VHH binders against Protein farnesyltransferase/geranylgeranyltransferase type-1 subunit alpha (RAM2). Designs and how they scored, part 25

Target 1, 316 residues: Protein farnesyltransferase/geranylgeranyltransferase type-1 subunit alpha (RAM2), of Saccharomyces cerevisiae (p29703)
Amino acid sequence: MEEYDYSDVKPLPIETDLQDELCRIMYTEDYKRLMGLARALISLNELSPRALQLTAEIIDVAPAFYTIWNYRFNIVRHMMSESEDTVLYLNKELDWLDEVTLNNPKNYQIWSYRQSLLKLHPSPSFKRELPILKLMIDDDSKNYHVWSYRKWCCLFFSDFQHELAYASDLIETDIYNNSAWTHRMFYWVNAKDVISKVELADELQFIMDKIQLVPQNISPWTYLRGFQELFHDRLQWDSKVVDFATTFIGDVLSLPIGSPEDLPEIESSYALEFLAYHWGADPCTRDNAVKAYSLLAIKYDPIRKNLWHHKINNLN
Below, E stands for the ipSAE of ESMFold2; O stands for the ipSAE of OpenDDE; V2 stands for 0.75 times the mean of E and O plus 0.25 times the DockQ between their complexes.

## First folded at step 8 (VHH; framework vhh_7pa5_2)

Design m4 (from k5 with F27L S52R S54E A106E; at its last look DockQ between E and O 0.74; V2 from the best seeds 0.00; counts 0 for: pae E 3.4 > 2)
Fold by OpenDDE, look of step 8:
Structure m4 (fold): chain B 316 residues (1-316), chain A 124 residues (1-124)
Amino acid sequence: as target 1 above (316 residues)
Amino acid sequence: QVQLVESGGGMVQPGGSLRLSCAASGLIFSIFAMSWVRRAPGKGPEWVSTIRGEGGSTSYADSVKGRFTISRDNAKNTLYLQMNSLKPEDTALYYCARDLSEYYDELGTEFDYWGQGTQVTVSS
């Protein structure tokens, strides 16, 4: 790490919205010094190598401070314009950023900054980003920011060729990975206009198979609903799908609603919810929906009983 | 800054062996596919071998398959190429390179960083 001289810079005091004095005293002296210098340089509109280094030091101790990321971007943009090799310069920045990303897995600003860099890059590459994306998702499969960035990359590069298989792999590893299911839906949303009949059938089979493995998993049922809505009119859902869902609730809809103890166990409350949603769309089957929601409220998902009653009341 | 530094090259007789090393820095080594590429005198670059970042699967050019072995030590950020049964036609400058083609099933097709190379000469 190159050491720079700041003797010509008068540090500025830290301005914080924190009114609590106790919180103010929690700042380290090092942080105060660094931020004081940064504020001074920003006020001077200094875009220099020492300013760049200073931002790196600040990010190391306070990665959540968005102002520093913005400042760094301005510095990079300026220095890039003066560089003889813009591609190399930005690639170096990305390499640095990889390490920062690894050390700050929950940081939001990193991904926004990455987007900004890619937009600035004369020859941006999805290939370059895929390794770090995979790493971060593997580390935390629920990291919303990483998923959002990956989706952004797909759109930015108009490259979706890996996403279906990637989602599949993650689902195979963890069938409860809702982020993977959501990402899979993202793929289909963007591929809906080019999907073949064979692919539709295959995907439906995929969903059914996954549901069969764990019927009481909300993710594939939500996915199934979304998938059906994406490609079919709600009133024209394939009987195959309805029949499939019905297999998980048995004959509960043919039984009188009495005491919860008298009702049989079902394999999936989400199947019942799915069916209720479907039947609710058709006046001819609305009674089934009412019964299904009632059953959910009474026995199969009483925790959300208020929701079920609300749904019943809104069946117009 | 990413740096790749090759070593281990030299002169050997036909049938001999060499082990090349590539020391990497400035990157998260373990997540990137790494490759060996060679350039013989008067010829263009030839892909030799690639090892994936995750899983460690390997791929080889037909010309070196069965004779060369690519490996890596992620703890040391080092890439290796064990070269056995060397032939005169293996004479070349050998480069270590970061391979970006891993996820596209096109190993050995796109590189963004290269080392300076290490010379391998096979001659009687």
Scores: ipSAE 0.837, ipTM 0.938, lowest interface PAE 0.5, mean pLDDT 94
Fold by ESMFold2, look of step 8:
Structure m4 (fold): chain B 316 residues (1-316), chain A 124 residues (1-124)
Amino acid sequence: as target 1 above (316 residues)
Amino acid sequence: QVQLVESGGGMVQPGGSLRLSCAASGLIFSIFAMSWVRRAPGKGPEWVSTIRGEGGSTSYADSVKGRFTISRDNAKNTLYLQMNSLKPEDTALYYCARDLSEYYDELGTEFDYWGQGTQVTVSS
């Protein structure tokens, strides 16, 4: 870190945009000095190495302050155009940003700034981004901002080649990781133009294998329904899926509907919901759908009973 | 600022040993694969060895397998190459490089940072 001289700069008074006095009390004298200098340099539109360093110091103590990130971007854009090696300059900025990211894993401005750097970059690399993204997902596998940024990268680079395997690895580690299941669907949504029937059949088997391991896991059932809807005109496995789902509910549809105490436990309420959806689409099986929704309302998912009654009403 | 600084080169007789070091700064060393690449006189760059960050998985060029050992100390941000049973053919300028390939079968194909190199000379 270089030490710069700002003696020629008259700091501007701090007038915080914050709404209350508590936030103003929390500011240190060092923060007030840094912000005063930044406001002065912004007003002068100074795009210099000392201004760049000042933004880094402010981000270190106040990483959520959008105006400083925008100012830093303007400085970087100016300085890179004067650099002998634009690629090297921006790669160094990305390395700096990786360090800031480790200290501030849930900060929105970091990921927006990162996107802006990649858009500016004359030769951006998805491989360059992967190590920090993996580190952060390994630390918090449900970090929405990191997942959202990875999806943005896939679209920006038009590169999905590793995403199915990555989602598979995370599901193998934690089969309940809904973010990994959602990312797996993101892959299929964006790959739909070139997928063969063999690949789709392999995916069905993957889903069924994971359901068999933990039948009361909502994630693969929701995924299965979404996958079927996405590829409806390419798949012909309705009876196979129905037969599979039926194995998780025993013979509960053969029993009279009485009180909840008279009904057995089942391996998966989500299997029953999936079957109700399937049977509801065919007039020949609508009575089965009505009974399945009734059982969900009475015993197997009564918290959502108003939803199930609504579904029944729509079938009539 | 990102820096990769090699050291430990020198002159050695055939059959001798050297240990190269590469000090890294200004980056998160532990999450990146790191490689040694060498350039012999009159030849282009030749990939020598790669080590991944997290698990320390290693790969070697056939020409050095069994003689060279790559290692890293993530706490010290340092990459090493232990070079044993040196041959005149190993004479080269040895570079430390950050390898951008996350996947094993892609290692040695894309580098974004390089050191200045350290000279290794094997002669009688």
Scores: ipSAE 0.360, ipTM 0.746, lowest interface PAE 3.4, mean pLDDT 86
ESMFold2 (binder alone), look of step 8: mean pLDDT 80; pTM 0.809

Design m5 (from k5 with F27L I28L S30K A106E; at its last look DockQ between E and O 0.67; V2 from the best seeds 0.00; counts 0 for: pae E 2.8 > 2, unsure alone 63.8 < 65)
Fold by ESMFold2, look of step 8:
Structure m5 (fold): chain B 316 residues (1-316), chain A 124 residues (1-124)
Amino acid sequence: as target 1 above (316 residues)
Amino acid sequence: QVQLVESGGGMVQPGGSLRLSCAASGLLFKIFAMSWVRRAPGKGPEWVSTISGSGGSTSYADSVKGRFTISRDNAKNTLYLQMNSLKPEDTALYYCARDLSEYYDELGTEFDYWGQGTQVTVSS
């Protein structure tokens, strides 16, 4: 890093009451100096190379400080407009931000700032974003902020070309990865107007195969329900899906509603929930839905019994 | 200042070997795929090889497969190309480039930083 001379700058003190100073006595002298300089430069509206470097030093020690991120953006926007090569300038800023991301994987300010940089960029590239996104998801496959940013990128670039394959890879690695299943649905939501019957049939088979592997995994059942809702007007495999789900509950619907010790085990409570939801939408089958929800409340998912009673009340 | 600087080129007899190096400075190296691209006299650029950011995956053009080995040292920000069993058709200016994609279908299709190149000449 460059060393800058700030001798012309009078740092603005960090304002504290005497009572508050007892709670904040642990501030380092270096932190106080950095913040004092930043407050002074902000008040002067100085948008300079030394101010840019100062924001980087502050972000290194206090990455959640919103005001410094906003100040850095103002500096970048100003200096970019004076640069001979705006694309190169912004790509260097993205490189810096990648370094910050590697050192601060949980900081959400990074992703908001990154969106702002891409919106400013005269020639942004989704491919440029992929190395850091892959690395962050490989490190924590459930990082909400990284997934949210990837979805934003797909929409910003209007580019979903690789997202189905990426979700497939993550599901193959961990079939329980709900973030990957959710991202797979995000793909279909954005593709729904251009999807063929062959693609729908292939996806149904993919879902059924994953349910067969682990029938008591909530993720593919929730996904199946969402997929059928999304394409309901274009799907003719409702009976196939119902028949498939029925194989996981045996004959439990033929039995009287009784005590839980009188009821057999089933392969998937989520299959029963799926069927209840399906049957509840049709007046001709609502009695089956009431019975399925009752069985969930009594034996197969009593932890959520209040939910099941609520579902029954809404049907009647 | 961002730069990629190639070295290790020269003249060599057919069947000989050379080891190219590419030193990176002023750019983020360790998480990006890196590629070698060559330009033979009178021809356009030809992708030669790509290595993933971690170094765990490598790919080669059919024309060099089995003869060339790409490697990297992320601690030194350096990319390498070991070229064995060199042929006259390997004569070219060899460039180091930062590759924007690790996708199989996208390898060698988009680069954001390039070096100036190092000349390799294979002749009797």
Scores: ipSAE 0.428, ipTM 0.780, lowest interface PAE 2.8, mean pLDDT 87
Fold by OpenDDE, look of step 8:
Structure m5 (fold): chain B 316 residues (1-316), chain A 124 residues (1-124)
Amino acid sequence: as target 1 above (316 residues)
Amino acid sequence: QVQLVESGGGMVQPGGSLRLSCAASGLLFKIFAMSWVRRAPGKGPEWVSTISGSGGSTSYADSVKGRFTISRDNAKNTLYLQMNSLKPEDTALYYCARDLSEYYDELGTEFDYWGQGTQVTVSS
């Protein structure tokens, strides 16, 4: 890293609303110096290479400081305008940012900053972003910020060609990966107007297959519900789907509601919930919904009994 | 700044072998696919080989299949090309390039960074 001279800059004190002397002790002298310099440069509205370097140093020690990211963006935007090759300049910034991203997986500002850079870029590329996205998701499959950014990229570039296969791969690796299921839904939400009948059937089979592997997994059932709602009226669900769900509850709906001990075990409480939701939409089948919710409350999901009673009360 | 520096080129007789290296800096090397591209005198650039970021997938042009082997050491940020059974037709300037096509159907389709190249000459 190039060392810059700051002898002409008077550092400003860190303004902490906390009058407590103890809080001042928490900052290293180095951090105080860096932040003092940054505040001074900001006050001077200095947009320079040394200012840029200073932001990098601060981000290295305090990546959560939003003001520094904003300041860096302003510097980059200004320097870009003075550059002979704006594409090269921004690509350099993105290359730098990849390392920063790797080292700060829980940082939110990084992804916002990336979005800002891509918007500024005269020739942005989704291909360039896919490697870092893959890496970060593999590191933490529940990282909401990374998933949000990936979705943003898909929309920004109008490119969804990888997303279905990607979600499939993740689900194959971990069938409980709810983020992958959610992302798969995101794909269909954006592709619903161009989906063929064959693709629709294939997707339904995919869902059914995954449910059969682990019937007591909430993710594919939630996904199935969403998928049906995306393409069908709640009153017009395919009998095939209803029959499928019914296979996981047996004949429990034909039995009297008595002691939980007298009720049989079922393969999936989520199947029962799914069916209850469907039946609740039709006055002709509402009694089935009431019974299903009652069974959930008494035996198959008593932890959420209050929810089930609430559902029953709202069927009217 | 991203730098790709090729080395290992030279003059060899037909049937000989060479091993090219490419030292990378200024990028997160391990997450990007890398490729070799060559340019013969009077000809346009020709894709030679690509390797995925992890090194788990490789692809080769038909002209070099069975003779060339691409590999990488992510700990050293280095890309390699082992060239065996060299032919006069392999004479070219060989470039190392970052490949952005890893997650697409075909490897070796798009490059954004290039090295200066290393000369390979196969002659009797």
Scores: ipSAE 0.855, ipTM 0.947, lowest interface PAE 0.5, mean pLDDT 94
ESMFold2 (binder alone), look of step 8: mean pLDDT 77; pTM 0.771

Design m6 (from k5 with S30K S52R D105E A106E; at its last look DockQ between E and O 0.68; V2 from the best seeds 0.00; counts 0 for: pae E 3.3 > 2)
Fold by OpenDDE, look of step 8:
Structure m6 (fold): chain B 316 residues (1-316), chain A 124 residues (1-124)
Amino acid sequence: as target 1 above (316 residues)
Amino acid sequence: QVQLVESGGGMVQPGGSLRLSCAASGFIFKIFAMSWVRRAPGKGPEWVSTIRGSGGSTSYADSVKGRFTISRDNAKNTLYLQMNSLKPEDTALYYCARDLSEYYEELGTEFDYWGQGTQVTVSS
């Protein structure tokens, strides 16, 4: 790490919205110094190598400070413009950023900054981003910021060729990975207009297979509903899908609603919910929806009984 | 900045062995696939071997299968190529490269950073 001289800079006091004096006292002298210097340089509009280094030091101790990220971006943009090799310069920045990303997995500014860099890059590469994205997701499959960034990359690069397989791999590893299911839906939303009949059939089979493995998993049922809505009118759902869902609830809809103890067990409450949703769209089958929601409320998902009653009341 | 520095090259007789090393710095080594590429005199670059970042899976050119072994030590940020049963046709400048082709199979090998190379000469 190169050491820079700041003797010509008068640090400015830290301005914080924190009214708690105790919190202010908790700042280390080092942090105060660094932030003071940064504020001073910002006020001077200094865009220099030493300013860049200073932002790195601050990010290391306070990665959540968005002002420093913005300042760094301005520095990088300026320095890039003066660079003999813009591509090389930005690639170096991205490499640095990878390290920062790994050390700060819960930071959301990093991803915004990454987007900004890619927009600035004369020859941005999605391929270059894939390793860090994979690693971050593997470390935390629920990291919303990483998922959001990946989706952004897909759109930014107009490149979706990896996403289906990627989602599949994640689902195979963890069938309960809701983020993977959501991402898979993201793919289909963007591939809707180019999907073949074969692919459509294959995907439906994929969904059914996954549901059969774990019927009481909400993710594939939600996915199935979304998928059906994506390609079909609500009233024109494939009978195959309805029949499939029905296999998980048995004959419960033919039984009187009485004591929960007298009702049989079903394989999937989500199947029942799925069917209720479908039937609710058609006046001819609305009674089935009412019964299904009632059953959900009384026995199969009583925790959400208020939701089920609400759904019943909203059936036109 | 990204740096790849190869070492371990030299002159050996046919049937001999060498172990190449590549010291990597300036990036998170463990998350990237790494490859060896060689260039023989008068010939274009030839891919030799790749080791993936995640999982550590390896692949080899047919010309070196069974003789060469690629490995890595992520703790040391070092890539290795164990070369056994060397042949005169293995004579080349060997490069270490960061490989981004893992996710784009249809595009083949794609390297964004290269070392300066280490010379391997196999001759009697």
Scores: ipSAE 0.408, ipTM 0.744, lowest interface PAE 1.3, mean pLDDT 93
Fold by ESMFold2, look of step 8:
Structure m6 (fold): chain B 316 residues (1-316), chain A 124 residues (1-124)
Amino acid sequence: as target 1 above (316 residues)
Amino acid sequence: QVQLVESGGGMVQPGGSLRLSCAASGFIFKIFAMSWVRRAPGKGPEWVSTIRGSGGSTSYADSVKGRFTISRDNAKNTLYLQMNSLKPEDTALYYCARDLSEYYEELGTEFDYWGQGTQVTVSS
């Protein structure tokens, strides 16, 4: 553990003309010293071990400041080019970044920086990324930045082997977790050309089982529509899925469209929406789609009634 | 920098016990599986035991099951191996290793950092 000497560096003052009054309130004397040193070293273009350490100290107190992250990246790129073991050097930087992530769980700057490090890395490893990704998703299973980074890693490494099981575990924990459903679709999009008919049939059954458990959950209905659109040419989907969805709406399509109090409760407004979408794609069933959207507007989803009226207008 | 420092080795008679420790620093200890690996004289590395980051899941080589117990203290960033009923065949240099298999069903398959090792000698 080295302590660095900066006595040869003249700190540059922070210019306040470009900052709001609230930013000035945040300044302590220690913060001013660190930023003054950093501005001086940046102006000198010093890419050194002491500059690297200084950026770490500044990130600890000001983790959202892009300029310091960019300066650190320049230092790392320079130092790795002089290193005998580039892989080890970059792995140490990733280990440091894991520590920053633990101390700053909501800081999205780290994920952009990680991507840049992996692109630079001569032998990057997805296995090495998984522990910190697990930590962050366990902390906030709906954080879109962390999910976006995980998806980027799957594509970057061409490795999806854990993603279906992982999405299943998260859906079992919280069946309403839309991020888990969306990630499950991401898996199928990238696996579709090599997947078997048995696996596709098992997935359709999985979706229907989860809808049956909680029919008024929008996530599996949206997922079902996407799944069938993706695999349309590989599945015969019309009869089975229409019959299934119909079980959640009773006979409301056989009733006259009256006032909301004259209509019964249904198990799922999303089933009705799904059926309306299906029927709207075929001129032979257009009248069924118009009625389904009308029922959504009148009773089963009136907060979105302008959307349903728009859908009806597009059918006419 | 990642650092793993083993201690607790020594000489012991057959049937005796030893407890090994490994002090970890420079990384988030609790999110990584950790392993003990040993190297007997004239042999290559042999995986001994692995424990997942939470401490809730452990795995052992058949040769040590029932005799060795792996544990960890995430508050102290320390990995342990309690070795009981020691045999001459357990004589080896014992390494602490950071294990990349946390997400995998099969533990003890890939390691990215190693300690320097601590010597265990079991002889009459």
Scores: ipSAE 0.375, ipTM 0.745, lowest interface PAE 3.3, mean pLDDT 86
ESMFold2 (binder alone), look of step 8: mean pLDDT 83; pTM 0.836

Design m7 (from k5 with F27L S30K S54E D105E; at its last look DockQ between E and O 0.82; V2 from the best seeds 0.00; counts 0 for: pae E 5.1 > 2)
Fold by ESMFold2, look of step 8:
Structure m7 (fold): chain B 316 residues (1-316), chain A 124 residues (1-124)
Amino acid sequence: as target 1 above (316 residues)
Amino acid sequence: QVQLVESGGGMVQPGGSLRLSCAASGLIFKIFAMSWVRRAPGKGPEWVSTISGEGGSTSYADSVKGRFTISRDNAKNTLYLQMNSLKPEDTALYYCARDLSEYYEALGTEFDYWGQGTQVTVSS
């Protein structure tokens, strides 16, 4: 951090707007000085090293202030275009941003700014992004902003080669981590042009193995439905999957739909829902779907009974 | 701004020892693998050793195994290379480098920042 002289700059007051009124209850004299200088430099459109440093100081005390991030981006874009080594200039900015991330682990504006920097970068590298992404996901494995940025990186670099293994590792660590399951689906959505039938079969087996470990975990059931829907043109709905799902509901479909106390426990209400959805798509099996939805409404998921009745009505 | 500064080089007799240090700043040191790379006169760069970000995994070029030990102190942002049983062939400019390879599991192949280097000369 450089030390600069701003004595030629007249700070603009921040109390000319009603929104500034609300901010005033939180201000120190140092904050007022920094914001006054920033408003002055913005009005002058000064895109200079001292303006860059000023934005860093403001981000340090007010990291959620979007206008300052935008001003910093304008400064960086201008100065990188004048730099003898654009790659080095932008790499320095990314390294600065890594330090800001350390000091502000919950600030999501950082990730939007990173996207903007990578779009400017003449030689961006996914490898340089991975260490900070690992740090942030290790800290909070369900932070949707960090996951969104990782997904954006995969698309931006057209590089998915590590994502299936990474999702597998996170699911092994916490099988309930819905962010990891969602990221695994993101991989398949973007791999579908090059995927083989063997790889699809291996994935179905992976899903079934994880369901077997924790049958009442909604994440792999939702994932299984999505996976089947994604690949329905390349992989027919397999009787193996239907037979597998049936094992979690016992013989409830062979029993009369009497009263809830007459019905047995089942291992997974999500299995029953999955089967109902499957059977509802074919007129030959719609009676099975109606019975499955009825059982969900009566016993196995009565909190959502209006949904199940709606599903039944749509089959008729 | 990333800065890597090596120190500890000098002239030693064959069989002697040196310890190199690399002070790092402007980066999150603990999450990056770090490497030592050397360049002898008339040769291209040669990878010497790599240590993982957390320090649990180390690897060495065959030419230095058993003689050199890489270590790091993440609290001080410092990388070390202990060089024992030095040979004239070890004469080189030694660089500290940030290694991106750990996250792609191909250690010692991808470096994005380098220090200025410290000279090690082994002669009698």
Scores: ipSAE 0.188, ipTM 0.642, lowest interface PAE 5.1, mean pLDDT 85
Fold by OpenDDE, look of step 8:
Structure m7 (fold): chain B 316 residues (1-316), chain A 124 residues (1-124)
Amino acid sequence: as target 1 above (316 residues)
Amino acid sequence: QVQLVESGGGMVQPGGSLRLSCAASGLIFKIFAMSWVRRAPGKGPEWVSTISGEGGSTSYADSVKGRFTISRDNAKNTLYLQMNSLKPEDTALYYCARDLSEYYEALGTEFDYWGQGTQVTVSS
């Protein structure tokens, strides 16, 4: 890292809204110096290479400081305008940012900053972003910010060609990966107008297969519900889907509701919930819904008994 | 800044062997596919080989299949090309390049960074 001279800059004190002198002691002298310099440069509206370097140093020690990211963006935008090769300049920035991203997996500002850079880029590339996205998701499959950014990229580039297979791979690795299921839904939401009948059937089979592997997994059932709602009226669900769900609850709906001990075990409480939701939409089958919710409350999901009673009360 | 530096080139007789190396810096090496591309005198660039970031997938041009082997050491940030049974038509400047096509159907289709190249000459 190039050392820059700041002798001409008077550092400004860190303004903490915290009147407590004790909070000031928590900052290292180095951090105080860096932040003091940054505040001074910002006040001077200095957009320079030394300012850029300073932001990098600050981000290294305090990556959550949003103001520094904004300042860096302004610097980059300005320097880009003075550059002979804007593409090269921004690509260098992205390369730098990859390292920062790797070292700060929980940082939120990084992804917003990445979006801003891509918007600024005269020739942005999704291909360039895919490796870092893959890495970050593999590191933390529940990282909401990374998933959000990936979705943003798909929309920004109008490129969804990888997303179905990607979600499939993640689900194969971890069938409980709810983020992967949610992302898969995101794909269909954006592809619903161009889906073929064959693809629709294939997807349904996919869902059914995954449910069969682990019937007591909430993710594929939630996905199935969403998928059905995306392509069908709630009153017009395919009998095949209803029959499929029914296979996981046996004949429990034909039995009297008595003691929980007298009721049989079922393979999936989520199947029962799914069916209850479907039946609740039709006055002709509403009684089935009431019974299903009652069974959930008494035996199969008593932890959420208040929810089930609420569902029953709102079937009217 | 991303830097790719090739080495290992030289002059060999037909049927000989060479091993090229490419040292990479300024990038997360392990997450990017890497490729070798060559340029013969008076000809345009020719894709030679690509290897995925983790090294699990490799692809070769038909002209070098069975003779060349691409590999990588992610711990050393280095890409390799073992060239056996060299032919005069393999004479070219060989470039190391970062490939952005790893997650697409066709490897070796898009490069954004290149090295300076290393000269390979096959002559009797």
Scores: ipSAE 0.817, ipTM 0.928, lowest interface PAE 0.6, mean pLDDT 94
ESMFold2 (binder alone), look of step 8: mean pLDDT 79; pTM 0.794

